# VH-VL binders against Transcription termination factor MTEF1, chloroplastic (MTERF1), part 15

Target 1, 262 residues: Transcription termination factor MTEF1, chloroplastic (MTERF1), of Arabidopsis thaliana (Mouse-ear cress) (q84x53)
Amino acid sequence: AGETSDTGILFREKLIYLQDLNVDPHKALRVNPSLRSAPISSVVSVETLLSSTGLSRPAVGRILDMFPDLLTSDPESEILPVLRFLSNEISISEQDIPKSISRCPRLLISSVDYQLRPALTFLKTLGFVGRDTITSRNTVLLVSNVERTLIPKIEYLEEGLGFTREEVAKMVVRSPALLTYSVDNNLVPKVEFFIEEMRGDVKELKRFPQYFSFSLERKIKPRHRLLKEHGILMPLSEMLKVSDGQFNHWLLELRLRSAERR
Below, E stands for the ipSAE of ESMFold2; O stands for the ipSAE of OpenDDE; V2 stands for 0.75 times the mean of E and O plus 0.25 times the DockQ between their complexes.

## First folded at step 3 (VH-VL; framework fv_bermekimab)

Design K17d (from K17 with heavy chain M100L; at its last look DockQ between E and O 0.03; V2 from the best seeds 0.00; counts 0 for: pae E 21.5 > 2, placed apart)
Fold by ESMFold2, look of step 3:
Structure K17d (fold): chain C 262 residues (1-262), chain A 122 residues (1-122), chain B 107 residues (1-107)
Amino acid sequence: as target 1 above (262 residues)
Amino acid sequence: QVQLVESGGGVVQPGRSLRLSCTASGFTFSSYGVHWVRQAPGKGLEWVAAISYDGSNKYYAESVKGRFTISRDNSKNILFLQMDSLRLEDTAVYYCARDLYEWLDTGYFDYWGQGTLVTFSS
Amino acid sequence: DIQMTQSPSSVSASVGDRVTITCRASQSISDWLAWYQQKPGKAPKLLIYAASSLQSGVPSRFSGSGSGSDFTLTISSLQPEDFATYYCQQYNSFPLTFGGGTKVEHK
């Protein structure tokens, strides 16, 4: 039919539609050549399904620009199963579905059977069940490969830091973000600084895994140097969780108290 | 050796104010959300208020909203409940309770204090 | 607010009996439900979270089930130390709310 070809008018209509969505038409056609022959009604049906979840039009446009293969996806057979998985198997509330998708658009191009469900099954063995189950805030864990991504991070916490499997499982359930940090680019450098420069006890990292969420160069190192200069020992949580203003205010108070006692 | 100890309860006149404290030890207080839960004599448990680990979020039961203020001093490991405009229905044992997980506000509690009694006299 | 209706208000039982306690939420709360045990003059103790997950150190004779709006706590074989009052509590949303309690009494 005339709506399914790249004839001048119908093709131009498709490009204008993509531009109005803030989808780069040149990129979309390069990444997904099948888009050229796809009817505009098919492309609109994808936007319609995504919008029905509560996603804003700008958010839909960003997702489609990021993953142009979605523009030619069958909503019923390729997208809806993911939405159904999030709603039924993860039990994410209707109002939280768009938040989950916005935080992790890759969910929409992930196989339920070969990626999402296997990841969920593995995470359940760690204790992501009941109230501790996956939420809309950590669905990024579901797009992570079990063998290449999740297991190596668990192994580092177990073998590299000397924690038991049960301790590691409890840690990651309490702080799921641990499973998002790079071993080589985040965990290792921060552990090395903690042990070698801060002379810390690795058991404190078990109690305060949020340590790994703070910038080594912008926050951890500068605050450690200030505490060291004044001979102050402070738990990681006290050192790192307060704003720069509050940290400096408390440090000044401690310095004034020390001067008064001299 | 997690320990929570409430104090500041006593006999008060209606309409007056009272400040409860909960002193924490044996854990990193500043990494946990903490709550106040009360129990009227011979009655069930009633959740009163919660404060996130860093104090940035505070929640209140409808019955105390506008009258009670929860706060915390993480440098001293103390949780507070400022109770203003007290009413007879506020008569209870007040418990402080620790949220189960570090840095999460889950809403269920693994450790409780022994409670402090707030009562009224005519 | 989510109201939690707990029944019965009391139950008389003997050591070795199977005891069941029910809790109903006024709205669906998925499995965001905890059970507590409270002995006279003492603070509550967490038994079960997420409707069915047993807290560490709690004897396996305690179990929980249910999802959505209807939940049960079961003590498979009552022991002398289990005579106490039991509360359910939802943590699906603020304000957090408790059931009215069930007193498990000897005889």
Scores: ipSAE 0.000, ipTM 0.375, lowest interface PAE 21.5, mean pLDDT 85
Fold by OpenDDE, look of step 3:
Structure K17d (fold): chain C 262 residues (1-262), chain A 122 residues (1-122), chain B 107 residues (1-107)
Amino acid sequence: as target 1 above (262 residues)
Amino acid sequence: QVQLVESGGGVVQPGRSLRLSCTASGFTFSSYGVHWVRQAPGKGLEWVAAISYDGSNKYYAESVKGRFTISRDNSKNILFLQMDSLRLEDTAVYYCARDLYEWLDTGYFDYWGQGTLVTFSS
Amino acid sequence: DIQMTQSPSSVSASVGDRVTITCRASQSISDWLAWYQQKPGKAPKLLIYAASSLQSGVPSRFSGSGSGSDFTLTISSLQPEDFATYYCQQYNSFPLTFGGGTKVEHK
């Protein structure tokens, strides 16, 4: 009778602790059933390690709420290897480690041997080396599946657009976000619009890979329509880099000038 | 159809000034950058100057910098080249040429005029 | 300034011949290169842009290749109307510069 009482008390304390971390205990117990029997020391040890990287307690709580399995992970064998990988193999500074984790918490639940290192190896072949190495801003690429996510994008750029491997490598190094965009939902539609509607040269995309970062519906199409109405041709970079306000102002000036000519 | 017609060439004395004009038609002139390119008799092509669609940006070859001024009147579809302090080495057929884009980032020419000849009196 | 060295200065050829003209830039210009054709007493005509893109209306017997510093214009089978002077031009940076030209003449 005493053991059951103590167990209940300890369990309640654990729940309170999770709540204090802003971790939903119901979600955590549902997603990670092992948490029910795990000692509170398990949670504290994980928090301590994550906090030691420079993460704020709210950030730690958010991460643990997002991935409840971390609550019962072994800090030494499951989390620390990821941190070491980021530091030693990616050469991310100590100051940038918490930024990397905060931007891409999935790093903490990824296998170094089966995911992170293979991804890095592949990315190096694309030119992510030296000054163009992976940074805290691009760590999402490390958690991307090479075969299912990265390679298809490379293949599309090569086969679909007719670019060489070298050209593609330059593109993705200049715009790493390219490797995060859906081929079917982002790349293909934008390329089709550029070629068919804008009658652009595909080589311009090679020079301005940032094209793919802009909204097709909210920015590219509307601006193109307006430019087309005025018979104006300009490089993609000039068309898209300017703010909406700047673009509108410029367009207004153009219209005023046109009116004065009538 | 796109057309560029140069005028204003002729015989001039060294040290004098001359103004060339290029009249554009068949396209929205105000939407395109335009260039002057010259060719000395029996010689190759030499880029001279460029001006953006709205005249906000101008570029010059070192050989003419400080002496030549490129300008445009979009209301009249005319490109100008004011040539001051003319030299014998300025002898050439002067072509106006259209840039593909208004921002001059392409820097190649899809349409050319027939040119106007500038020569010097002996 | 980027210097464009074009070679040969002249080439004698016959109808049906394969003609190759080369252009070398003093520094890398990526693919920012155009080719022009000029006939006597006429303005230049654009043939190729972006080193290898064929301008609309230009016959397919014309082709451009190269990247970086070395470029080539090829006429696969020379036609009577192809006897002219050809120029390369870089547009990597201002000032824009042309090659010295290559005159293709009758053998």
Scores: ipSAE 0.005, ipTM 0.485, lowest interface PAE 12.3, mean pLDDT 90
ESMFold2 (binder alone), look of step 3: mean pLDDT 93; pTM 0.948

Design K17e (from K17 with heavy chain S31D; at its last look DockQ between E and O 0.01; V2 from the best seeds 0.00; counts 0 for: pae E 21.7 > 2, placed apart)
Fold by OpenDDE, look of step 3:
Structure K17e (fold): chain C 262 residues (1-262), chain A 122 residues (1-122), chain B 107 residues (1-107)
Amino acid sequence: as target 1 above (262 residues)
Amino acid sequence: QVQLVESGGGVVQPGRSLRLSCTASGFTFSDYGVHWVRQAPGKGLEWVAAISYDGSNKYYAESVKGRFTISRDNSKNILFLQMDSLRLEDTAVYYCARDMYEWLDTGYFDYWGQGTLVTFSS
Amino acid sequence: DIQMTQSPSSVSASVGDRVTITCRASQSISDWLAWYQQKPGKAPKLLIYAASSLQSGVPSRFSGSGSGSDFTLTISSLQPEDFATYYCQQYNSFPLTFGGGTKVEHK
């Protein structure tokens, strides 16, 4: 009778602790059934390690809520290897480790041997080395499946756009986000618009791969229409890098000037 | 100010060769496709050749294919037209013109040179 | 090759007149058509692109219309400086081709 009462009390304490971390206990127990029998010390040890990286407690709570399996992970054998990988193999600074984790919490639940390192190896072949190495801003690429996610994008750029491997490598190094975009929902539509409507040369995309980072519907199409109405052609970079306010102001000035000449 | 200046025209004998040049200034030459357009005396305009911004693509009218070669030196901002096996029907003012599309060879022209005349001696 | 047929070859007009020039393509060229003005001894000047878009700096009395294979250049009120030769040009595909030209002369 005493053991059962103690167990109940300890369980309640654990739940309170999770709530204090802003972790949903119901979700956590549903996703990670082992949490029910795990001591509160397991949770505390994980929190302690994550906090030691410089993460705020709210950030830690968010991560643990997102991935409840971490609550019963062994810090030394499951989490620390990821941190060491980021530090030693990616050469991310201590200051940037918490930023990396905050931006891509999935890093913490990824296998170094089966996911992170293979991804890094592949990315190195694309030119992510030296000054162009992976940074805290692009760690999402490390958790991307090489065969299912990265390679298809490379293949589209090569086969679809007719670029060489070398050209593609240069593009993705200049714009790593390119490897995060959907082929069907992002790359293909933007290429089609560029070629068919803008009558652009695909080679311009090679020079300005950031083109793919801009909204087709909210930025590219509207600006193109306005420019077309005024008979203005400009590089994609000039067209897209300026703010909406700057762009509109520029257009207004152009219209005024045109009116004065008429 | 955008400027295109043609040179190299003159009097030539049939069957001979002539090389025209167009010097560009006032814009980033390497960012634009450029064209040659000619006009026989008292006649209309005839497109002759085009070259892409990086020289990777070249296009020719059938009337000059195999005889004329378009090229460019982006380091010097110069467009060339090598004319071989010249014929009497090649008599014309030759204009260089900038393609409206940056980095493209789309095919309409916003800036033109003043032209250089190519004529033949009997 | 796409042939461009321009008409008329010449037109006599007075200042203030409405002048209309037509250009027909041998096949559809969508709106990939440009109009140029050329004065004697001068290089051509771009007036209209994309069949109906007025080039910057060109007076509003110039307008272009049409799509597919039939196109029109209109000068709503002819001015003294408008006496010149006008050319249409397709850029749908290579080889690029021009119309035969229309000379606008003083009546």
Scores: ipSAE 0.000, ipTM 0.487, lowest interface PAE 14.6, mean pLDDT 90
Fold by ESMFold2, look of step 3:
Structure K17e (fold): chain C 262 residues (1-262), chain A 122 residues (1-122), chain B 107 residues (1-107)
Amino acid sequence: as target 1 above (262 residues)
Amino acid sequence: QVQLVESGGGVVQPGRSLRLSCTASGFTFSDYGVHWVRQAPGKGLEWVAAISYDGSNKYYAESVKGRFTISRDNSKNILFLQMDSLRLEDTAVYYCARDMYEWLDTGYFDYWGQGTLVTFSS
Amino acid sequence: DIQMTQSPSSVSASVGDRVTITCRASQSISDWLAWYQQKPGKAPKLLIYAASSLQSGVPSRFSGSGSGSDFTLTISSLQPEDFATYYCQQYNSFPLTFGGGTKVEHK
């Protein structure tokens, strides 16, 4: 294979700069060919902007190595709008902005106008407003495609549980992680167990959508087995919200009451 | 540097249970998704299970769904695989593998452990 | 599930040879494909991700190409340390699946 041509001494300085940041220069050039012709001052200006948010130099390096297209981004027109969006439209505090970026670096390569704001607008229609607004901990929802990712999960909850769009919206606002769960690997198995084995009423899932956050194998199944063995009915929230110690204590109390009534 | 060390493998009887552990060091464990991948002796690689960085998402191969449980303890930097109802076809070296990117469930792996062997008495 | 069909299952080659390994997905996976190298008694090592992106520290003689359902790994000039088994792996969707492997052996 032939080598891509070197554009001189300034090209070598750019490679050394990237190596000092722990960015793989060869990967970066392959992923982002425009980097070859970019002035080193443009690359440095990207690091400068990211560092100004409070990100450490190692964190900036990891982000740039993960998304080399950022190396040729215009800070003013492509990156700063994302930072302003997080600060002004999401209202993330200055201290939390680097945490939000570290949790979801994809924010930085996302168009405010074509991805982030449309996603926020959609999430607001579900009720992510006021005290339930998007925070630094769930900005990953903003990089989720509305049509390909968010809507299909909403539609499964409607169709699979028989709920209205309004009911599903309330569920996801109460439990935003629902929009991050795999339909096939999380939602379906837990719904099937609830309906088929626990013989539950799906309307209880409206009242307690946190059900989907609990381990099927470590918490849901074992606790269901114990309740079934003792002939005890218990609301889902009482079954799942408490520690194993508290659950066993309550189970013992219920057994004593059952024995006294016989 | 980044290190993943599996343990808990051994010789077991069919139908019994086994718990595998993977101890992580040299990186912030709670920032990364982690996976179990297995390889039967002389055979290819088979993905088994994954867990997101904070434990909120869990994924399983169909061959182990309902029998295996993946979990993590971020305070101790340990990944677990609880293996119940073991079958002869579960014979393999089990690898712990780190997902490539912080916070994301990307599904490919930049660091692997050296593996722990699970076999059956015969 | 997405089936990954890898070929050939083995290849006999000499140092300096060009080696090409193919991987076919049962449905489109865009470019969500990785290649790994595994030497005997060792864990796999990531070579390529996103079908064509070379992982840090991997020699430039390795290259990947393809998109959709057909992918190739090429070693432009085989070196003694390249005798190993190579696996493709899709990460388009769960469950994650690997190809059956290609063993590159010396003649």
Scores: ipSAE 0.000, ipTM 0.377, lowest interface PAE 21.7, mean pLDDT 86
ESMFold2 (binder alone), look of step 3: mean pLDDT 93; pTM 0.947

## First folded at step 5 (VH-VL)

Design X05 (from L11 with heavy chain S31N G33A; framework fv_libivirumab)
Fold by ESMFold2-Fast, scan of step 5:
Structure X05 (fold): chain C 262 residues (1-262), chain A 124 residues (1-124), chain B 112 residues (1-112)
Amino acid sequence: as target 1 above (262 residues)
Amino acid sequence: QVQLVESGGGVVRPGRSLRLSCAASGFTFSNYAINWVRQAPGKGLEWVAIISYDGSNKYYRDSVKGRFTISRDDSKNTLYLQMNSLRTEDTAVYYCARHPYLWSGYKTYGMDVWGLGTTVTVSS
Amino acid sequence: DIVMTQSPLSLSVTPGEPASISCRSSQSLLHSNGYNYLDWYLQKPGHSPQLLIYLGSNRASGVPDRFSGSGSGTEYTLKISRVEAEDVGVYYCMQALQTPFTFGQGTKLEIK
């Protein structure tokens, strides 16, 4: 027995440990080659820290499977700062930390100094303060790069729609999901449909920025077609917020009232 | 060298006070929750108190609640245990011991670094 | 409070033979996250306690392979596959599930 024999045995123990966590060892080794030589104690320490937050073992396994780089992360210098940032700077309660991480596992591989804190500072300038502060529901905004992702979306809303920064800030605070939507694949097609087909006034988008959260193909287009067919005009919020059943009932009722007036 | 060193023990009469100190070196003290654990002469280990990494959470065994106060000064890498209204049953060697990577305040995977202990004797 | 009970309270082992120590908790130490919050410590004569096993079955850094922990819920076992002279001391289990953290009464290991 020597170092080679000990190394082989330890590697097999590591594979068994990963399989027990339902982590794909082949994917993990491909994505994170340093895992091959990392001691099993390092991997266990990462799992232990994540579990201490209240995450279930299966949830920890899913996160580690999704981001194998975490398997060789130093808990004290790489993971713990993220957990403390969420608790101390975002003020997420202890019981909501597992929920926050489960909703956005990418938080755990994001640098506090280079990603999370700069993003928080930027979001605060837009008005995410006080009652509109970042919560466990919208931590996904913190993992978006400010220069490459967030600023271009703000610029599109300013320049593309003719809005001021203050107007855009109010829209984004009212509908934070706007910052998660693709400009080319989501915002542009919905704006084009609103202006060209619906003949809408862009000022209405400032009053109801939640417009962009609705499916263009499954909600916006079908409901607009029905309203257009029956010569009905209504605010975007009334058009889109109601369930399909409520919308159809309202449409039927309106048609009946219109028939009575003939 | 990762190290914890206790001091402040002594011999006192019942009803008196003592303040114990635990000096940390070789690691980032502010990242760890630290415990006080005691051991009476010839007896087993008995947990006394814990303080969270940021000092916001403190927990005590019932027999010392209201008499003992755990605190920390991260600028000096030092933990304290203020012991008031001492009783003969408080006679013990007092150890400080760290919890690694405890962010939640009380759930952790074990005390991996211990000091050498400081002796407190409460007698007439 | 969670009460921890160890057995036996003392045992004597011939060098090279195995040793087994049991620890029982008054309530389950299995958390919803799947971990058993039980740790094992060794206190050698005249020394401070040292961590051997954490979370039921994980060996602490520097602890030899001959030490192993097993169990779940309310029943736990520490095993030493081949006892050596340096293993003499008092072994304690401790629950870390909730405060106050509580120790077993200790098991004294001696060499015949």
Scores: ipSAE 0.077, ipTM 0.597, lowest interface PAE 6.5, mean pLDDT 88

Design X07 (from L11 with heavy chain N57R K58T; framework fv_libivirumab)
Fold by ESMFold2-Fast, scan of step 5:
Structure X07 (fold): chain C 262 residues (1-262), chain A 124 residues (1-124), chain B 112 residues (1-112)
Amino acid sequence: as target 1 above (262 residues)
Amino acid sequence: QVQLVESGGGVVRPGRSLRLSCAASGFTFSSYGINWVRQAPGKGLEWVAIISYDGSRTYYRDSVKGRFTISRDDSKNTLYLQMNSLRTEDTAVYYCARHPYLWSGYKTYGMDVWGLGTTVTVSS
Amino acid sequence: DIVMTQSPLSLSVTPGEPASISCRSSQSLLHSNGYNYLDWYLQKPGHSPQLLIYLGSNRASGVPDRFSGSGSGTEYTLKISRVEAEDVGVYYCMQALQTPFTFGQGTKLEIK
């Protein structure tokens, strides 16, 4: 008697299909147990919808590998609403939909009604409108929970640093990545270093919110150390925007200027 | 139940006009691009036109361009084909058919739901 | 326009025997996204067409697993592993790579 039934044969067919897409079947089954009983036609339906946007087959496979819950999603009720939201409410052109999804695959597992639209509404109140509207480049902001993630960051900048809501809004519109950074692991350590070690004026952080995009350990601390070592003061933008070669050249120039002045 | 039902066919003389309708039920009509496909008596299938899910894009076979207009009214879950300057070679059964997993009209695959067809006869 | 050519134009099969239908396109239907934009449809006598296979090899919902599609580029094949009486009708391939979408001329399957 054979060990493999029709159920075993169908399961093997599904594993082969996932492998052809470069989806890790063990990870997929571990993350999404309902995949074991789902018909292969259901899985193929999801791949078909994603390909209809213009995504390449390897790109579809990478997305499904990243979020195996998509393999058993209903395309019409769970995926199409996201695609329509991007096209109709964000106004991303059809040719840019694949790019938007590739940059932020988490969009596909995010509820339009409970996540994406509330986040868009909140971001509009901050000033992401007109020329600063959400585009394919910053859709990552839409997958952040408003109450649990976005508002606490706004509150930290308002209350912790003494900024007004209008000032904070201007900062995040100029540097949207601010809303993606951890308060405890990114913002707080960088603020503390700026105030305590660099003796900086927090108002400079409003003028150069890009400060928070630079590595504290690999860029901010080393460059500050070199400037302090030579008794040199400069604006954050001059300190951080340039390449290592340009910074070293500027440091040499400033040292020579100081020596000449003496 | 998912259904498409065509109506508006009839017998007309060459040069006249006819408007076909396709009523959709049992699915979210506004999420799908819809095709018109025709079949002349005893002949094969011939694609006629498509309209995108949002109505922003329409495409036609060359022989009907300028004569036929595809349109949709999502508030009524209805697709239309306005057929002007009819010719004897337009005589056919006209089917409407949706695309599964299609939300744009520039390229498509898999027409999974078809109507029963409505007959158009153009004769003198 | 992309021209679709089917062969044979007709075939007669004994119930339980396999059947194979070929479809050729005048240009490649393999898109740069890795998918083959070829569909297969069946029209039973007196009925509307029904979808069997889409994107070259994917079975439509409710289609028995005895139907399979294969091929890439310009050559495609529809196979029926064991023909049943209910499979009688005309089979059409269709390209949806670009408008105008075009059908093959059809293949009539009859039971001996």
Scores: ipSAE 0.088, ipTM 0.612, lowest interface PAE 6.9, mean pLDDT 87

Design X11 (from L11 with heavy chain H99D; framework fv_libivirumab)
Fold by ESMFold2-Fast, scan of step 5:
Structure X11 (fold): chain C 262 residues (1-262), chain A 124 residues (1-124), chain B 112 residues (1-112)
Amino acid sequence: as target 1 above (262 residues)
Amino acid sequence: QVQLVESGGGVVRPGRSLRLSCAASGFTFSSYGINWVRQAPGKGLEWVAIISYDGSNKYYRDSVKGRFTISRDDSKNTLYLQMNSLRTEDTAVYYCARDPYLWSGYKTYGMDVWGLGTTVTVSS
Amino acid sequence: DIVMTQSPLSLSVTPGEPASISCRSSQSLLHSNGYNYLDWYLQKPGHSPQLLIYLGSNRASGVPDRFSGSGSGTEYTLKISRVEAEDVGVYYCMQALQTPFTFGQGTKLEIK
């Protein structure tokens, strides 16, 4: 009887702890049922380890809310190896570890041996070394499966567009976000529009791989339409890298020059 | 069972040296930072030194800086404290104490496993 | 160095009565990450110190529910809701915010 009452009080304490961290207790219990029986001291150990890196308490709460399975993870065998990998093998400075984790919380649920280290090795073969090495800004590349996610994107750029491995490597190093984009939902539609509607030369895409970072519907198509409507041709980089204000001003200037020559 | 066992204490004269050892068992030694804490006869606890999990960071109380050196040999699951130029005020029971998940050694998160201590007596 | 001051230095408690020990730090132990870097230790006569509370309020593994830690910044309290015979010993607070880590002078708890 006392044991039942104590169990209820301990569970209540756990709910309060989670709420104090801004972790939704009901979502956490639904996603991670083992949390129901886990001692609060084990859960606190995970929070303690994450906070030891310099993460703020609200940031730790957001991460645990996003990945409730972490609440019952073994800190020594499941979390600490990731933190050490970032510090020792990627050489991210201690002060930048919190930034790396905040930008890519999925690192904490990724296996060092079966995901992070293989991805790093693959990325190094593409040229992510020296001044272009992986930093806190692009650790997201480390959580992508090499065989199922990264290689198909490289193959699309090589075989689909007719580029060499060395050309693809230069594109990817210059625009690492390319490796995060969906082939079917991002790369293919943008290539089709570039070739079919814009009548572009695919060789320009390897000179300006940042093309793939721009919204097809909100930026690429509208700007192309305006340029075509006014009979204006311009390099892809000049078309896309300028702000809406700069683009509108430039377009107005060209319209005025055209009007003056009438 | 998780445990730490200190050894190497003894009676020495001022200016002499001693090397203390702390043998770890029952846990992954290389994953933890370890502290040395001492207690003079009839007095309170006094922190001495810490070494980070990878040995890259070491911190000492001012009174032992330059005289004491903390080190570890993870292949032997053993922590060391090399004590040189010993003074009478170094007389104490020396404990090693584990700090879970210590990153850099400048902060700690509760010393949850302690050894039984080894006695160092420095007298003339 | 951060100076830790405990009060009282000793107390005698009838079994089953509550006990309270205070700890004051010369500077705030609240870090920008939201944690209070204060630990509580118990040293039973002839034994090694043992961890009771870490980061201000978290009970260490195996520590009975009757022990609780509270406080923030420069003022901390350790409470025992019902003192038992096995609780006799010297209680120490320790700041864990920066090296050198520093202990309070200790509070001796005796059973009447």
Scores: ipSAE 0.005, ipTM 0.497, lowest interface PAE 12.3, mean pLDDT 86

